# Designs tried in a protein design chat: VH-VL binders against FAD synthase (ribL). Part 19

Target 1, 153 residues: FAD synthase (ribL), of Halorubrum lacusprofundi (b9lsn4)
Amino acid sequence: MTRVVAQGTFDLLHPGHVHYLEDAATYGDELHAIVARRTNVTHKPAPILCAEQRRDMVAALTAVDEAHLGHPEDVFVPIQRLDPDVIVLGFDQHHDEADIAAALAERGIDCRVERASGRDPRYEDELLSSGDIVDRILKQRGSDCDGAREGQR
Short names: E, the ipSAE of ESMFold2; O, the ipSAE of ESMFold2 at other seeds; V2, 0.75 times the mean of E and O plus 0.25 times the DockQ between their complexes.

## First folded at step 8 (VH-VL; framework fv_denrakibart)

Design p5 (from m1 with heavy chain F108M I110V; at its last look DockQ between E and O 0.90; V2 from the best seeds 0.00; counts 0 for: pae O 2.6 > 2)
Fold by ESMFold2 at other seeds, look of step 8:
Structure p5 (fold): chain C 153 residues (1-153), chain A 121 residues (1-121), chain B 113 residues (1-113)
Amino acid sequence: as target 1 above (153 residues)
Amino acid sequence: EVQLVQSGAEVKKPGESLKISCKGSGYSFTTYWIGWVRQMPGKGLEWMGFIYPADSDTRYSPSFQGQVTISADKSISTAYLQWSSLKASDTAMYYCARPYKFGDRYAMDVWGQGTLVTVSS
Amino acid sequence: DIVMTQSPDSLAVSLGERATINCKSSQSILYSSKNKNYLAWYQQKPGQPPKLLIYWASTRESGVPDRFSGSGSGTDFTLTISSLQAEDVAVYYCQQYYSLPHTFGQGTKVEIK
């Protein structure tokens, strides 16, 4: 049984997230998803949804066998606990595969590092990021002091 | 050397609570699963479950889910097995054990000496 | 749950003779991409905790005498004691650690005839 780990914020779920997790699942027999805590999201806006809710939503996806919260202080705790055979990085994740492999080897984790494919847009006006979803909500449903909607289309 | 040292034998009555302990030494306590195994008198070994002390992730055999609580206090390198209400059928020897590597798919190479729990009227 | 079944339940063997214990899993515990069988054998002497003898089906733990050997793959496994010694009187257990819960066989008691 090949154990695969994927990791991400998984805030407002969108087809890009589903593609990533489905692609990651093809690398093995069971897919474990690690959902980053707010304290571990350092180079982008904090997630809208709490970690427990994001974990529960990811766990409900058919591609995911189990979802886990990240550790608040040491991101490698759940990875060591799981001792996976494969870690699949997201298409746009900035980490260098070689650097990640070295960090895993330093910790005694015998694990192959792969990167998922990207998802191309399929529909006009399709949203493939949590940021795009937030922007669309603010444009169409954002309120001012009198409650008026500011966005259209 | 790596050691697991368990608390002493217990004699209890049905309905009482109990918490037995397993103290690890000689290794990084938080980075290894630590598990519990029951052996009823004259019977074989039964895997009860284990805990990963670094984040308290806990897994139970279905036979023991909801029947016992496994916990750990990483500040004193100690794992616990706890009953809220003992039954006579809980009379057994209880061992703690640790796999030889930090993942959950490894054999148990270090065992505690056992804690005999006797539950009788 | 993966059920582990040992045979025989008990075994009486003359000193210096071969003892053979079988263990069968209800499904394969071979991880074929790593070519590893997730099977361990433990020895439990009277009044003592279990002791790991063999892991990965055939790898002897440090300090275990050469007379103990493990073999088999997939679902069928064997522990062999090539020349039984008095100190080998014990109950022997197989265990799978392929998936949770990590299940044990029911045990095989080995005695001297």
Scores: ipSAE 0.501, ipTM 0.827, lowest interface PAE 2.6, mean pLDDT 91
Fold by ESMFold2, look of step 8:
Structure p5 (fold): chain C 153 residues (1-153), chain A 121 residues (1-121), chain B 113 residues (1-113)
Amino acid sequence: as target 1 above (153 residues)
Amino acid sequence: EVQLVQSGAEVKKPGESLKISCKGSGYSFTTYWIGWVRQMPGKGLEWMGFIYPADSDTRYSPSFQGQVTISADKSISTAYLQWSSLKASDTAMYYCARPYKFGDRYAMDVWGQGTLVTVSS
Amino acid sequence: DIVMTQSPDSLAVSLGERATINCKSSQSILYSSKNKNYLAWYQQKPGQPPKLLIYWASTRESGVPDRFSGSGSGTDFTLTISSLQAEDVAVYYCQQYYSLPHTFGQGTKVEIK
């Protein structure tokens, strides 16, 4: 049993998330997804949805065998608990594979680091990031805050 | 020296509650699973479940799910096994044990001395 | 659940002779890419907790005499005591730790004949 770990925020789910997790699942027999806590998301805007909801949505994806919450103080707690064989980074995640591998080795975790493939858009007007979804919502519905009192578009 | 020290033997009646303990020392308590194993009189070993104290992730054997509660207090390096309402069939020796490495796919190299629980009318 | 089945249930062996205990899992417990079988053997003497003897099917735990050896792969495993000593009288258990729940075999009692 090759155990694979993927980690991410997984806020507003989109096809990029599904592709990442499907690709990660191909590296082994069990895919465990770790959903980052809000306190551990420092390189982008805070997630819209609470961690428990994000975990539950990720757990429902066919590719995912189990979804876990990240630890509020030490991101390596669930990784040590799981002792995975492979960690798969997202295609666009800016962490360096070598730096992650070094951090794992420091902690005695015998684990290969890989990176998932990218996903091309399949449909016209497809959104492949939570940020793009939020921007679309704000552009199309955010100007209606006064209009919400008059009705919704 | 790495060791697990369990609470003393218990004699109880059906319907009573009970919480037995397992104190770990000589190692990083929070980074190893702590498991519980039942051995009924004259019978074999049964894996009951375990807990990861760092985040309290708890896993049960299906045959023990809902029958017992496994918990830990990492501030005092102690794991617990508890019953809300004991049955005569809970009469057994209970061992705690930990794997030799962090992670849930390792053999158990350190065992407590056992806690005999006797439940009878 | 992975079922672990030991044979025989009881074994009587003359002092100094070979004792052989078999353990069969209901499905493979081999991690083939690392050639690791998630199989352990424990020894339990009366009134004592179990003691780890062998892990990864064939690796002896520290302090275990070399007369104990484990072998097998996949679903079929064997514990061998090459020259039975008086202190080896015990019940022996196999256990898989490949997947949850981690299950034990029913045990094999080894006695001096």
Scores: ipSAE 0.542, ipTM 0.834, lowest interface PAE 2.4, mean pLDDT 91
ESMFold2 (binder alone), look of step 8: mean pLDDT 91; pTM 0.925

Design p6 (from m1 with light chain Q95L; at its last look DockQ between E and O 0.92; V2 from the best seeds 0.00; counts 0 for: pae O 2.9 > 2)
Fold by ESMFold2, look of step 8:
Structure p6 (fold): chain C 153 residues (1-153), chain A 121 residues (1-121), chain B 113 residues (1-113)
Amino acid sequence: as target 1 above (153 residues)
Amino acid sequence: EVQLVQSGAEVKKPGESLKISCKGSGYSFTTYWIGWVRQMPGKGLEWMGFIYPADSDTRYSPSFQGQVTISADKSISTAYLQWSSLKASDTAMYYCARPYKFGDRYAFDIWGQGTLVTVSS
Amino acid sequence: DIVMTQSPDSLAVSLGERATINCKSSQSILYSSKNKNYLAWYQQKPGQPPKLLIYWASTRESGVPDRFSGSGSGTDFTLTISSLQAEDVAVYYCLQYYSLPHTFGQGTKVEIK
């Protein structure tokens, strides 16, 4: 039984997330997804949703056998706990495969590092990032009227 | 030397609470699962569950889920097994044990000396 | 849950003779890509905690005498004591650690005939 780990923020779920997790699942028999804590999401906007909600939504996906919260201080804690056979990086994740492999080896984790395929948009209005979804919401439903509440928006 | 040292024997009455301990030393306590195994008098070994102290991830055998609480205090390298209300059928020897490697798919190689719990009215 | 069934429940063996203990799992515990069977054997002497003898079905733990050997794959496993000694009187357990919950066999008591 090959254990696969995927890791990400998984804020507002979109088809890119589903593709990533489905692709990761093809590398083994059970897929564990690690959902990053807010404190571990640096260099991009903080997630909208709390980690527990994001974990629960990811756990509901057919491709995912179990979803886990990341560790607030050390991202490798749940990885060591799981001792996976394969870690699959997201297509656009910035992590260098060699750097991840070195960190795993340093911790005695016998684990292959792979990278998932990308997903092109399949539909004209499809959004494949949480940021784009947020931008669409603000554009269509937002108001710049500070301190006031609109009655019939 | 890697070792697990358990708290001493207990004699209790039905309905009382109890918390027994298992202190690990000689290794990185937080990076190994710590498990509990029950052995009723004259009976075999039963895997109860274990905890990963680094993040408190806890897994139970279905037979014990909701019946006991497994916890750990990593600041003092100690795992615990706790009952809120003991039954006479909880009379048993309880062992803590550690697998030889991190991860949840390894055999136990280090065992505590056991804690005898006797519950009688 | 994976059920582990040992046979026999007890056996008596003359000193110097071979003892054989069987363990069956309700499903395969072979991780085929690594060729590893997630089976361990434990020895428990009266008044003592269990002692690990064999892991990965056939790998002896450090300090375990050569007379102990494990074999089998998939669902059928054996522990063999090639020449029983007085100190080998104990109860022997198999354990699967392939998946959670981990599960023990019911035990096999080995005695001197």
Scores: ipSAE 0.550, ipTM 0.838, lowest interface PAE 2.2, mean pLDDT 91
Fold by ESMFold2 at other seeds, look of step 8:
Structure p6 (fold): chain C 153 residues (1-153), chain A 121 residues (1-121), chain B 113 residues (1-113)
Amino acid sequence: as target 1 above (153 residues)
Amino acid sequence: EVQLVQSGAEVKKPGESLKISCKGSGYSFTTYWIGWVRQMPGKGLEWMGFIYPADSDTRYSPSFQGQVTISADKSISTAYLQWSSLKASDTAMYYCARPYKFGDRYAFDIWGQGTLVTVSS
Amino acid sequence: DIVMTQSPDSLAVSLGERATINCKSSQSILYSSKNKNYLAWYQQKPGQPPKLLIYWASTRESGVPDRFSGSGSGTDFTLTISSLQAEDVAVYYCLQYYSLPHTFGQGTKVEIK
């Protein structure tokens, strides 16, 4: 049984997340997803949802066999615990494959590093990022917090 | 020297609580699963579950889920097995054990000496 | 859960003779891409904790005498003691660690005939 690990923030779920996890699942028999803690998300805006909620939503996806919270101090703790055969990075994730592979080797983890394919929009109005979803919400609802005021925006 | 040292034998009555311990030394306690195995008198070995002390991820055999609590205190390199209400059928030898490598798909190579728990009226 | 079944339950063997213990899993425990069988064999003498003899079905643990060997793949596994010694009187267990929960076989008692 090939164990695969994927990791990400997985804030407001969108088809890009589903594609990533489905692609990662093709690398093995058992897909474990690690959901990043807010404190570990420093390269972009903080997630809207708490880590436990994001973990639970990811766990409900068909492609995911188990979802885990990341470790607040050492991102390699759950990876070492799981001892995966393959780690699949997201298409646009900022980590370099070589750097991840080196860190795994230093810890004695015998694990292949791969990167998932990207997903292009399939529909003209499709949103493939949490940021785009937030922007859409703000555009349509951000200047009208009370539905009593019609005709604006 | 890598070793697991368990707490001493216990004689208890049904309904009493109990917490037995397993102290690891000579290795990186937090990076190895540490598990518990039951052996009832004259019977075989039964895997109860294990814990990963670094993050407290805990897994139970379905036969023991809800029947016992496995925990660890990584600051003192100690794992615990706990009952809130003992039954006579809990009379057994209890071993703690560690796999030879990190990860949950490795065999146990280091075993504690065992803790005999006797539960009788 | 993967059920591990050992045979025989008890075995009496003359000193210096071959002892053979079988273990069967209810489903394959072979990780085919790495060609690894997630099977271990343990020896337990009276009043002692179990001792690891074999892991990965056929890899001998350090310090285990050459007379102990493991074989088999998939669902059928064998522990062989090529020349039984007096100190080999014990109960032997197989264990699968392919998936959770890990499960032991019921044990095989080996005695001198």
Scores: ipSAE 0.465, ipTM 0.820, lowest interface PAE 2.9, mean pLDDT 91
ESMFold2 (binder alone), look of step 8: mean pLDDT 91; pTM 0.929

## First folded at step 9 (VH-VL; framework fv_denrakibart)

Design q1 (from m1 with heavy chain S56E; at its last look DockQ between E and O 0.82; V2 from the best seeds 0.00; counts 0 for: pae E 2.3 > 2)
Fold by ESMFold2, look of step 9:
Formats: C-alpha cells, structure tokens, sequence
Structure q1 (fold): chain C 153 residues (1-153), chain A 121 residues (1-121), chain B 113 residues (1-113)
C-alpha cells in the first residue's frame, strides 16, 4: 500500500480543496490529510474554524482515508509518524519542493514530493478560496459599522 | 543501551483499576511508537495497540478498543496501559515493545521484560 | 483484520537437523512497489519476552545466527532453522505489520526430539 500525505489549512471547504485531495489520492492507495493548527498558519489569515472541526470535515470527504491534526510546534511530527511514500503539495502552496525533499531526507523519510494540479473555475462566480467565501458572506450578511459612523467628524 | 523497563507484577481483584508503565531509555522516546502486547497464560501474542508519544496519537486493536487506555508522558519517557475496571480475564503477561523505526509499519525490535497482572476473585 | 496462521502447532526436531515453520496470511502483505513483505518472525523462550529474528520476511536482525532464515512472499512464508541447536528450543511467532491491527500467528513450539 502506497501512503500519500496532503497538508493544508482546510478552513471553509471549497471545490479547490476537494480537487487537491482527489488529485493527491491518485498518487497512491491511502490518502492521509494533515490539518494545520491555527498557530502554524502564519502566511495567510488565521482560520475561522477550530482545528478539530476542520479535521472532521476533511475526514468526511470520500477521497480522504484519514485526517490528522498537525503538531503545534513541529510540522514533521505527524509526517514522521505516518512515514508516507508520497507527499503531495497543493498547487499554490509556497513551499519549495526541493527544500521539503531535503528536510524529509535529513529525517530519514523515504518519500517523494509531488505537486497537485490546479482547479480551473467551472461556474460563473465560483469561489475557490475560503477568503473569498468569507468576503462574500460579509458583503451580503455583514453589518456595515463604519458606514453608520462616517457622517461625523 | 536501548531499554524498555516495565513496572512490577500486580495482584488485583475484579473491579479494581490499574495503571502499568513502560519507561524507555537510550533513544529518542518521542519519535517511536510504543506498543502493548498481551499474552494470556499458555497462549500466544496479541497486539493491543500503540501510541506515538510526540503527539499522543493512539491506535487500538478492535479487540481492545474501549477496554483499555494507552497513554504516554513524554516528559518522563513513559508509556502506560490502564484499566478502569479489571476482570479475571485480564490475567496475563503484558509487554511493551518499540518498532525499530519511527513509522507505524515496522517490526518490534525492543521489548520490555513484561508485567504480570493477576486478577483473582 | 489480517489473520496469520502458523503450521505446525508443535515440532520436534533432532539436534543438527532442519526445522521448518510455515505462516500464511489471509491476504497479501507484499508492498509490490518496494518489493517488501511486511512479515516478522519472533522467538520466545519460557519466562522471556519475544526476540525479533527476521523482518521484511527474509532480513535477519543483527546478532541472529546464520542458521535462521526466512523466505516466502505475498501470503505464504517460511522460517527455517538449518541446523537446530539446543538453545533454539522456543515458541516461534510470525507477525504482519502491513496494516492495523498488527496480528500474530498462534505460535509454533519447537523442541528437541
């Protein structure tokens, strides 16, 4: 059995997440998804949802055989525990494949590094990021606190 | 010297609680699974489950799920096996064991000396 | 669960003769991409913990005498003791570690005839 690891924040689920995980699953027989802890999400806005809820939603996806919480201090803890054969990076993830491969080799993890394909939009006005979903919610359902105050000095 | 040293033999009555220990030394305790194996008198080996101390991820054999608790305290390099209410059928030798590599799909190369648990009415 | 079945349950062999123990898994434990069988053999003497002899079906653990060898692939595996010595009297167990739960065979007792 080829074991595949995918990793990400997976805040508000969207079709981009589903595509990533489905593409990652094609690299092997078991797909394990590692869900980042809030404290380890430093290069984009902090997730809205708690890690346990995000993990549970990811675990429910058909492509995912198991979902795991990341480690708060060392991202390699769950990777080492799982000892995967393949790690699949998200299409837009900023990590350098060579740097990840070097870190894995340093730890004795015999693992390929691959990158998933991107998802092209399929519907007009489709939202393919958690941030865009949040923005849409605020636009349509949010209270405009600053608008109410702008009539004063 | 890589060692797993277990707590001493126990004689208990049905319904009592028990927590036995397995202390690892001579290696990086947190980066190896620690497993528990039961051997009932005159019987073979049964894998009960294991724990990864670095993040406390814990896996149980279906036969033992809900029957025991496996835990670890990485600050003192110790894994535990615990019963909330012992039964006479829990009378057995209990071994802790470590795989030779950090993943979950490796053979056990280091074994503790065993802890005999006797549960008598 | 993967069931591991050993045969025979008990075996008596003369000193210096060959002992053969078989182990069969209920499904393949071969990772074909890496050509590795997730099978181990253990030796257990009375009053002692098990000792690892063979892993990956055929790789001897360090310090294990050359007379111990493992073979087989997929579902059928064999432990061979080429020239039985007095210190080899023990119970031998196979184990799969291909998937959880890890499972052991029921054991084979080896004695001197």
Amino acid sequence: as target 1 above (153 residues)
Amino acid sequence: EVQLVQSGAEVKKPGESLKISCKGSGYSFTTYWIGWVRQMPGKGLEWMGFIYPADEDTRYSPSFQGQVTISADKSISTAYLQWSSLKASDTAMYYCARPYKFGDRYAFDIWGQGTLVTVSS
Amino acid sequence: DIVMTQSPDSLAVSLGERATINCKSSQSILYSSKNKNYLAWYQQKPGQPPKLLIYWASTRESGVPDRFSGSGSGTDFTLTISSLQAEDVAVYYCQQYYSLPHTFGQGTKVEIK
Scores: ipSAE 0.547, ipTM 0.834, lowest interface PAE 2.3, mean pLDDT 91
Fold by ESMFold2 at other seeds, look of step 9:
Order: structure tokens, then sequence, then C-alpha cells
Structure q1 (fold): chain C 153 residues (1-153), chain A 121 residues (1-121), chain B 113 residues (1-113)
């Protein structure tokens, strides 16, 4: 049984997340998704949703066999616990595959590093990032507290 | 050098609570699963579950889920097996054990000496 | 759950003779891409904890005498003691660690005839 690990923030789920996890699942027999803790998200805005909610949403996806919370202090703890055969990086994740492979080797984790394919929009008005979803919400529903109602059509 | 030392034998009555311990030494306690195995008198070995102390991820055999609690205190390198209400059928030898490598797909190479639990009126 | 079934339940073997213990799993425990069978054998003497003898079906643990060997693949496995010694009187267990819950066989008692 080939065990695959994918990891990410998985805040507001979107089709890009689903594509990533479906692509990652093709690398093996079981897919484990690690959901980053808020404290470990330093390269972009903090997630809106709590880690437990994000984990539960990811766990419900057909491609995912199990979802796990990341470790608050050491992101490699759940990876070492799982001892995966393959780690699949997201298409746009800012990691050097060789550097990740070296870090895994230093920890005694015999694991191949791969990168998922990207996803182009398939539908009109499709949003493929949590940031885009947040921006849309702020544009359509944000206000200066004057109580304006949105979506009245 | 690597060693698991368990707490001493227990004699209890039905309905009492119990917490037995397993202290690891000579290795990095937090980076290995540590499991519990039951052996009823004259019977074979039964895997009860295990815990990964670094993040406290805990897995139970379905036949023990809800019957016991597995926990760990990594500050003192100790794992625990706990009952809230003992039954006579809990009379058994209980072993803790550690796999030879991190990860959940490895055989147990280090075993504790066992803790005999006797539950009778 | 993967059920592990051993045979025989007990056996008596003359000192210096071969003892053979069989273990069957209810489904394959072979990871074919790595050619690894997730099967271990343990020895348990009276009043002692189990001791690991064999892992990966055929790999002998450090310090285990050469007379112990494991074989088999997929669902059918064998522990062989090529020349039984007095110290080998024990109960032997197979165990799968392919998937959770990890499960043991019911045990095989080996004694001297």
Amino acid sequence: as target 1 above (153 residues)
Amino acid sequence: EVQLVQSGAEVKKPGESLKISCKGSGYSFTTYWIGWVRQMPGKGLEWMGFIYPADEDTRYSPSFQGQVTISADKSISTAYLQWSSLKASDTAMYYCARPYKFGDRYAFDIWGQGTLVTVSS
Amino acid sequence: DIVMTQSPDSLAVSLGERATINCKSSQSILYSSKNKNYLAWYQQKPGQPPKLLIYWASTRESGVPDRFSGSGSGTDFTLTISSLQAEDVAVYYCQQYYSLPHTFGQGTKVEIK
C-alpha cells in the first residue's frame, strides 16, 4: 500500500484544492491530507476558518482517505508519523522539490517528492484561490457599517 | 538500552477505575508509536491501539474503542492505559510495546514486562 | 479487520528436529511495489513478554538464532525452527501490520516430544 501525503492550508475550499487532492491521490493507494495550523501559515494571510473545520471539510472529499491537523511547532511531525512513500506538492506551492527531499532524507523519511498539475478555470466566474473568494466577498458584501444589503436580485 | 518499564500488578473490583503506565527510556520517546496489547489468561495477544506522543494521535482497535483510553505525557516519557469502570473480563496481562521505527507499519521490537490486572469481587 | 489464523494450535517436536508453524491472513498483506510482506513472528515463553523473531515475513531480528526462518508471501506464511532446542519451547504468534487494526494469530504452542 503506497501512502501519499498532501499538505496545505485548505481554507475556503475551491476547485483548485479539489484538483490538487485528486491529482495527489493518483500517486498511490491512500491519500493523507495534512491541514496546516494557523500558526504555521506565514507565507500568506492567516486562514479565516479554524483548523478543525478545514480538516473536516478536506476529510469529506472523495479523493482523501484521511485528513490530519498539522503540528503547531514542527510541520514534519505528522509526516514522520505517517512515514509516507510520496509527498505531492501543490502546483503553486513555494518549495524547491530538492530542498524538501533533502529535509525528508535528513529525518530518515524515505519518500519521493512530486508536484501536482495545475488547474485552469472550467466555468465562467470560477474562483480558484481562497484569496480570490475573500476579495469577492469583500467587494460584494463589505461596507463601512451603513447596513447595505447585498444580493437583493 | 532501549527499555519500556510498566507499573506494577493491580488487584481491583468491578466498577473501579484504573490507570496503568509504561515509561520509555533510552530512545526519543515522542517519535515512536507506543502501543498496548492485551493477553487474557490462557489466551493470545490482542492489539488494543497505540499513540504517537509527539502529536498525541491515537488509534484504537474497534473492539477496544470506547472501552479504554490511551494517553501519553511526553514530559516524563510515559504512556498510559486507562479504564473508567473495570469489568471482571478486563482481567488480563497488559503489555506496552514500541515499533522498531517511526511510522505505523512496523513490527514491535521492544516490549514492556507486562502489568497483570486482576478484577474480581 | 485482517484475521490471522495459525495452524496447528499446538505441536510436539523431538529435540533437534524441524518444527513448522503456518499462518494465513484473510487477505493479502503484500505491498507488491516494494515486495514486502507486513508479517512478523513473535516468541513468548511463560512469564515473559513476546519477543520479535522475524519481520517482513523473512527478515530475522538481530540476535535471533539462525535456526529460525520465515517464508511465504501474500496470505500464506511459515515459521520454521530447523533444529528444535530446549529453549525454543514457547508459544509463537504471527502478526500483520499491513493495516489497522494490527492483528495477531491465535498462537501455536511448541513443546518437546
Scores: ipSAE 0.584, ipTM 0.845, lowest interface PAE 2.1, mean pLDDT 91
ESMFold2 (binder alone), look of step 9: mean pLDDT 92; pTM 0.938

Design q2 (from m1 with heavy chain Q65R; at its last look DockQ between E and O 0.92; V2 from the best seeds 0.00; counts 0 for: pae O 2.4 > 2)
Fold by ESMFold2 at other seeds, look of step 9:
Parts: structure tokens; C-alpha cells; sequence
Structure q2 (fold): chain C 153 residues (1-153), chain A 121 residues (1-121), chain B 113 residues (1-113)
């Protein structure tokens, strides 16, 4: 049984996340998703949802066999615990494949590094990032806290 | 030099609580699973579960989930097996064991000396 | 749960003769992408913890005498002691570590005839 690891923030789930996890699952027999802690998300705005909720939502996806919380200080802790055969990076994730492979080798983890394909939009007005979803919410709902929502029209 | 040293034998009565320990030394304690194995008198070995001390990820055999608690204190390199209310059927030898590599799919190469737990009226 | 069944339950063998212990898993424990069988053999002498003898079905642990060998694949495995010695009197257990829960066979007691 080939064990695959995928990692990400997985804040507000969107079709890009689903594509990534489905693509990652094709690399093996069981897919483990590691959900980043808020303290480990430094390259983007902090996630809206708590880590446990994000983990539970990811765990519910058909492609995912188990979802795990990341470690607050050392992102390699759950990777060592799982000892996976393949790690699949997201299409546009900021990590360099070679740098990740070197870090795994330094730690004695015998694991191949791959990168998932990207997803093109399939529907008019489709939102493919948590940031785009947040922006839509703010545009439609974010100005109404001072007044009655019923009178917005 | 790699060793697991368990706490001493226990004689208890039904209904009492108990926490036994397994101290690891001579290796990086937090990067290896620590497992617990029960052996009832005159019987075979039963895998109870294990814990990964670095993040406390804990897995139980279905037969033991809800019956015992496995925990660890990584600051003192010690794993624990705990009962909230002992039964006479808990009378057994309990071993802790470590796999030879990090990861959950490796054989146990290091074993503690065992802790005999006797539960009787 | 993967059930591990050993045979025989007990075995009496004359000194210097070959002892053979069988272990059968209820499903394959071969991880074909690594070509590894997730099976271990342990020896347990009275009053002692188990001792690892064989892992990956056929790889001898360091310090284990070469009279101990493991073979088999998939669901059927064998531990062989080629020339039984007095210190080999023990109970022998197979174990799968392919999936959780890890499970042991019921044990095979080996005695001198």
C-alpha cells in the first residue's frame, strides 16, 4: 500500500483544493492530508477557520483517507510519523521540489516529491481560491453591519 | 544503549486506577512510536496501541480503545499506559516496545522488561 | 483486522533437527510497490520480553544466529530453525505490521524431544 501525503492550508474549500487532493490521490493507494496550523501559514493571510474544522472538512472529501493537523514548530513531524512514499505539492505552492526533496533526504525520509496539476475554471464566475471567496463575501455582505440587512435593496 | 525501562510490578484491587510508565533512553525519543503489548498469564501477545510522542498522535487496537489511555510526556522521555478502573481480567504482563525506524509500519526491535499487573480481590 | 494463524500450536523436535513453524495471514501483507512482506518473527523465552528474530519476512535481525531463517510471501510464511539447540526452547510469534491494528499469531511453543 503506497502512502501519499498532501499538505496545505485548506481554509475555505474550493474546487482547486478538491482537484489537488484528487490528483494527489492518483499517486498511491491511500492519501493523507496534512492541514497547516495557523502559526505555520506565513506566506498568506491567516486562515478564517480553525485548524480542527479545516481538518474535519478535508477528512470528509472522498479522495482523502485521513486528515491530520500539522505540527506548530516542525512541519516534518507528521511527515516522519507517516513515513510516506510520495509527497505531492500543490500546483502553485511556494516550495521548491528540490528543496523539499533535500530536506526529506537530510532527515532520512525515503520519499518521492511530485507536484499536482493545476485546475482551469469550468464554470462562469467560479471561485478557485479562499481569498476570492472572502472577497465575494465582503463585497456582498461586509458593508451591512451598521444597518438592517433587510433594507439593502 | 537504546533501552526502554518500565515501572515496577503492581498489585491492585478491582476498581482502582493505575498508570504504568515506560522511559526511553539512548535515542531520539520523540521520533519513534512507542507501543504497548499485553500478555495475559499463559497467553500470547496482543498489540494494544501506540503513540508518537512528538505530536501525541495515538492509535488503539479496537479491543482496547476506551479501555485504556496511552499517553506520553516527551520532556522526560516517558510513555504511559493508564486504567481508570481496573478489572480482574486486566491481570497481565504489559510491555512497551519501539519500532526500529520512524513510521508506523515497522517491527519492534526494542522491548521494555515488562510490568506485571495483578488485579485481585 | 488481519488475523494471523500459526501452526502447529506446539512442536517437539530432537536436538540438532529442523523445526518448522507456519504463519498464515487472513489477507496479503505484501506491499507490492516496495516488494516487502510486513511480517516479523519474535522469540520469547520464559520470564523474558519478546526478541525480534526476523523482519520483512526473511531479513534476520542483527545478532540472530543463521540457523534461524524466514521465508514465504503474501499470506503464507515459515520460520525455520535448521538445527535446534537447547537455547532455542521458547514460544515463537509471527506479527503483521502491514496495517493497524498490528496483530500477532497465537504463538508456537517449541520444545526438545
Amino acid sequence: as target 1 above (153 residues)
Amino acid sequence: EVQLVQSGAEVKKPGESLKISCKGSGYSFTTYWIGWVRQMPGKGLEWMGFIYPADSDTRYSPSFRGQVTISADKSISTAYLQWSSLKASDTAMYYCARPYKFGDRYAFDIWGQGTLVTVSS
Amino acid sequence: DIVMTQSPDSLAVSLGERATINCKSSQSILYSSKNKNYLAWYQQKPGQPPKLLIYWASTRESGVPDRFSGSGSGTDFTLTISSLQAEDVAVYYCQQYYSLPHTFGQGTKVEIK
Scores: ipSAE 0.523, ipTM 0.829, lowest interface PAE 2.4, mean pLDDT 91
Fold by ESMFold2, look of step 9:
Structure q2 (fold): chain C 153 residues (1-153), chain A 121 residues (1-121), chain B 113 residues (1-113)
Amino acid sequence: as target 1 above (153 residues)
Amino acid sequence: EVQLVQSGAEVKKPGESLKISCKGSGYSFTTYWIGWVRQMPGKGLEWMGFIYPADSDTRYSPSFRGQVTISADKSISTAYLQWSSLKASDTAMYYCARPYKFGDRYAFDIWGQGTLVTVSS
Amino acid sequence: DIVMTQSPDSLAVSLGERATINCKSSQSILYSSKNKNYLAWYQQKPGQPPKLLIYWASTRESGVPDRFSGSGSGTDFTLTISSLQAEDVAVYYCQQYYSLPHTFGQGTKVEIK
């Protein structure tokens, strides 16, 4: 069995996440998804959902054979434990393939680095990012109290 | 030198708890799985499970899940196998073992000397 | 679970003669993309822990005499002791490490006739 690793935050799941994981699964026989801890998410707002919940949701996806929590201090711990054959980066993940390959080699992990294909919107009003979902929720459900607001304006 | 040193033999009664240990030395303890193997008197080897000490990821053989607890304390390079309530059928030799490389798909090249556990009234 | 079955359960072989031990897995343990069979052989002498002899079905562990050899692929594997020595009296186990749980064969006892 070719073991594939995918990694991401996977906060509010959206079709982009599903596409990424389905595409990653095509690279081998067994797909392991590593769900980033809050402490590992430094390039965007902190995730809404706790890591355990995000892991459980990812584990339920058909493409995923197992989901794992990331390590709070060293992101390479679960990768080394799994010793995968392929790591597949998300289409828009800003990691440099060469830098990741070098870090893996430095740790003795003999692993190919690939990048998943992108996903275009397919449906009317489809949201393809957790940020867009949060924005939609705030717009629709974060409205001020109608009575208090009405009296002030 | 790379070695695994296990705690001494135990004589226990049914219903008692027990925790036996396996101390690793001479290598990077946290980056190798540590497995436990049971050998009942006059019988073959049975893989019980293993633990990855760096993050405590633990895997059990279905036959042993819920029957024992595998744990590790990486600060003292020690893995543990424990029972909350021993049975006479737990009488066996217990080995710890380490695969020759990190990752869960490698053969065991280093074995502890074994811990004999005897459970009898 | 992948079941590992050894045959025979015991054998007696004259000193200097060939001993052959077979191991069969209930499903293939060949990882075709790596061209590797996830099969190990261990030797266990009385009162001692197991000792690794062979891994990847045919790769001899360092320090293991060249009279020990492993062969086979897929589901059928063989350990051969080309010229049995007195010190080779032991129980021999095969093990798959292709998938969890990692399982052992039931063992084959080798004795001098």
Scores: ipSAE 0.583, ipTM 0.843, lowest interface PAE 2.0, mean pLDDT 91
ESMFold2 (binder alone), look of step 9: mean pLDDT 91; pTM 0.928

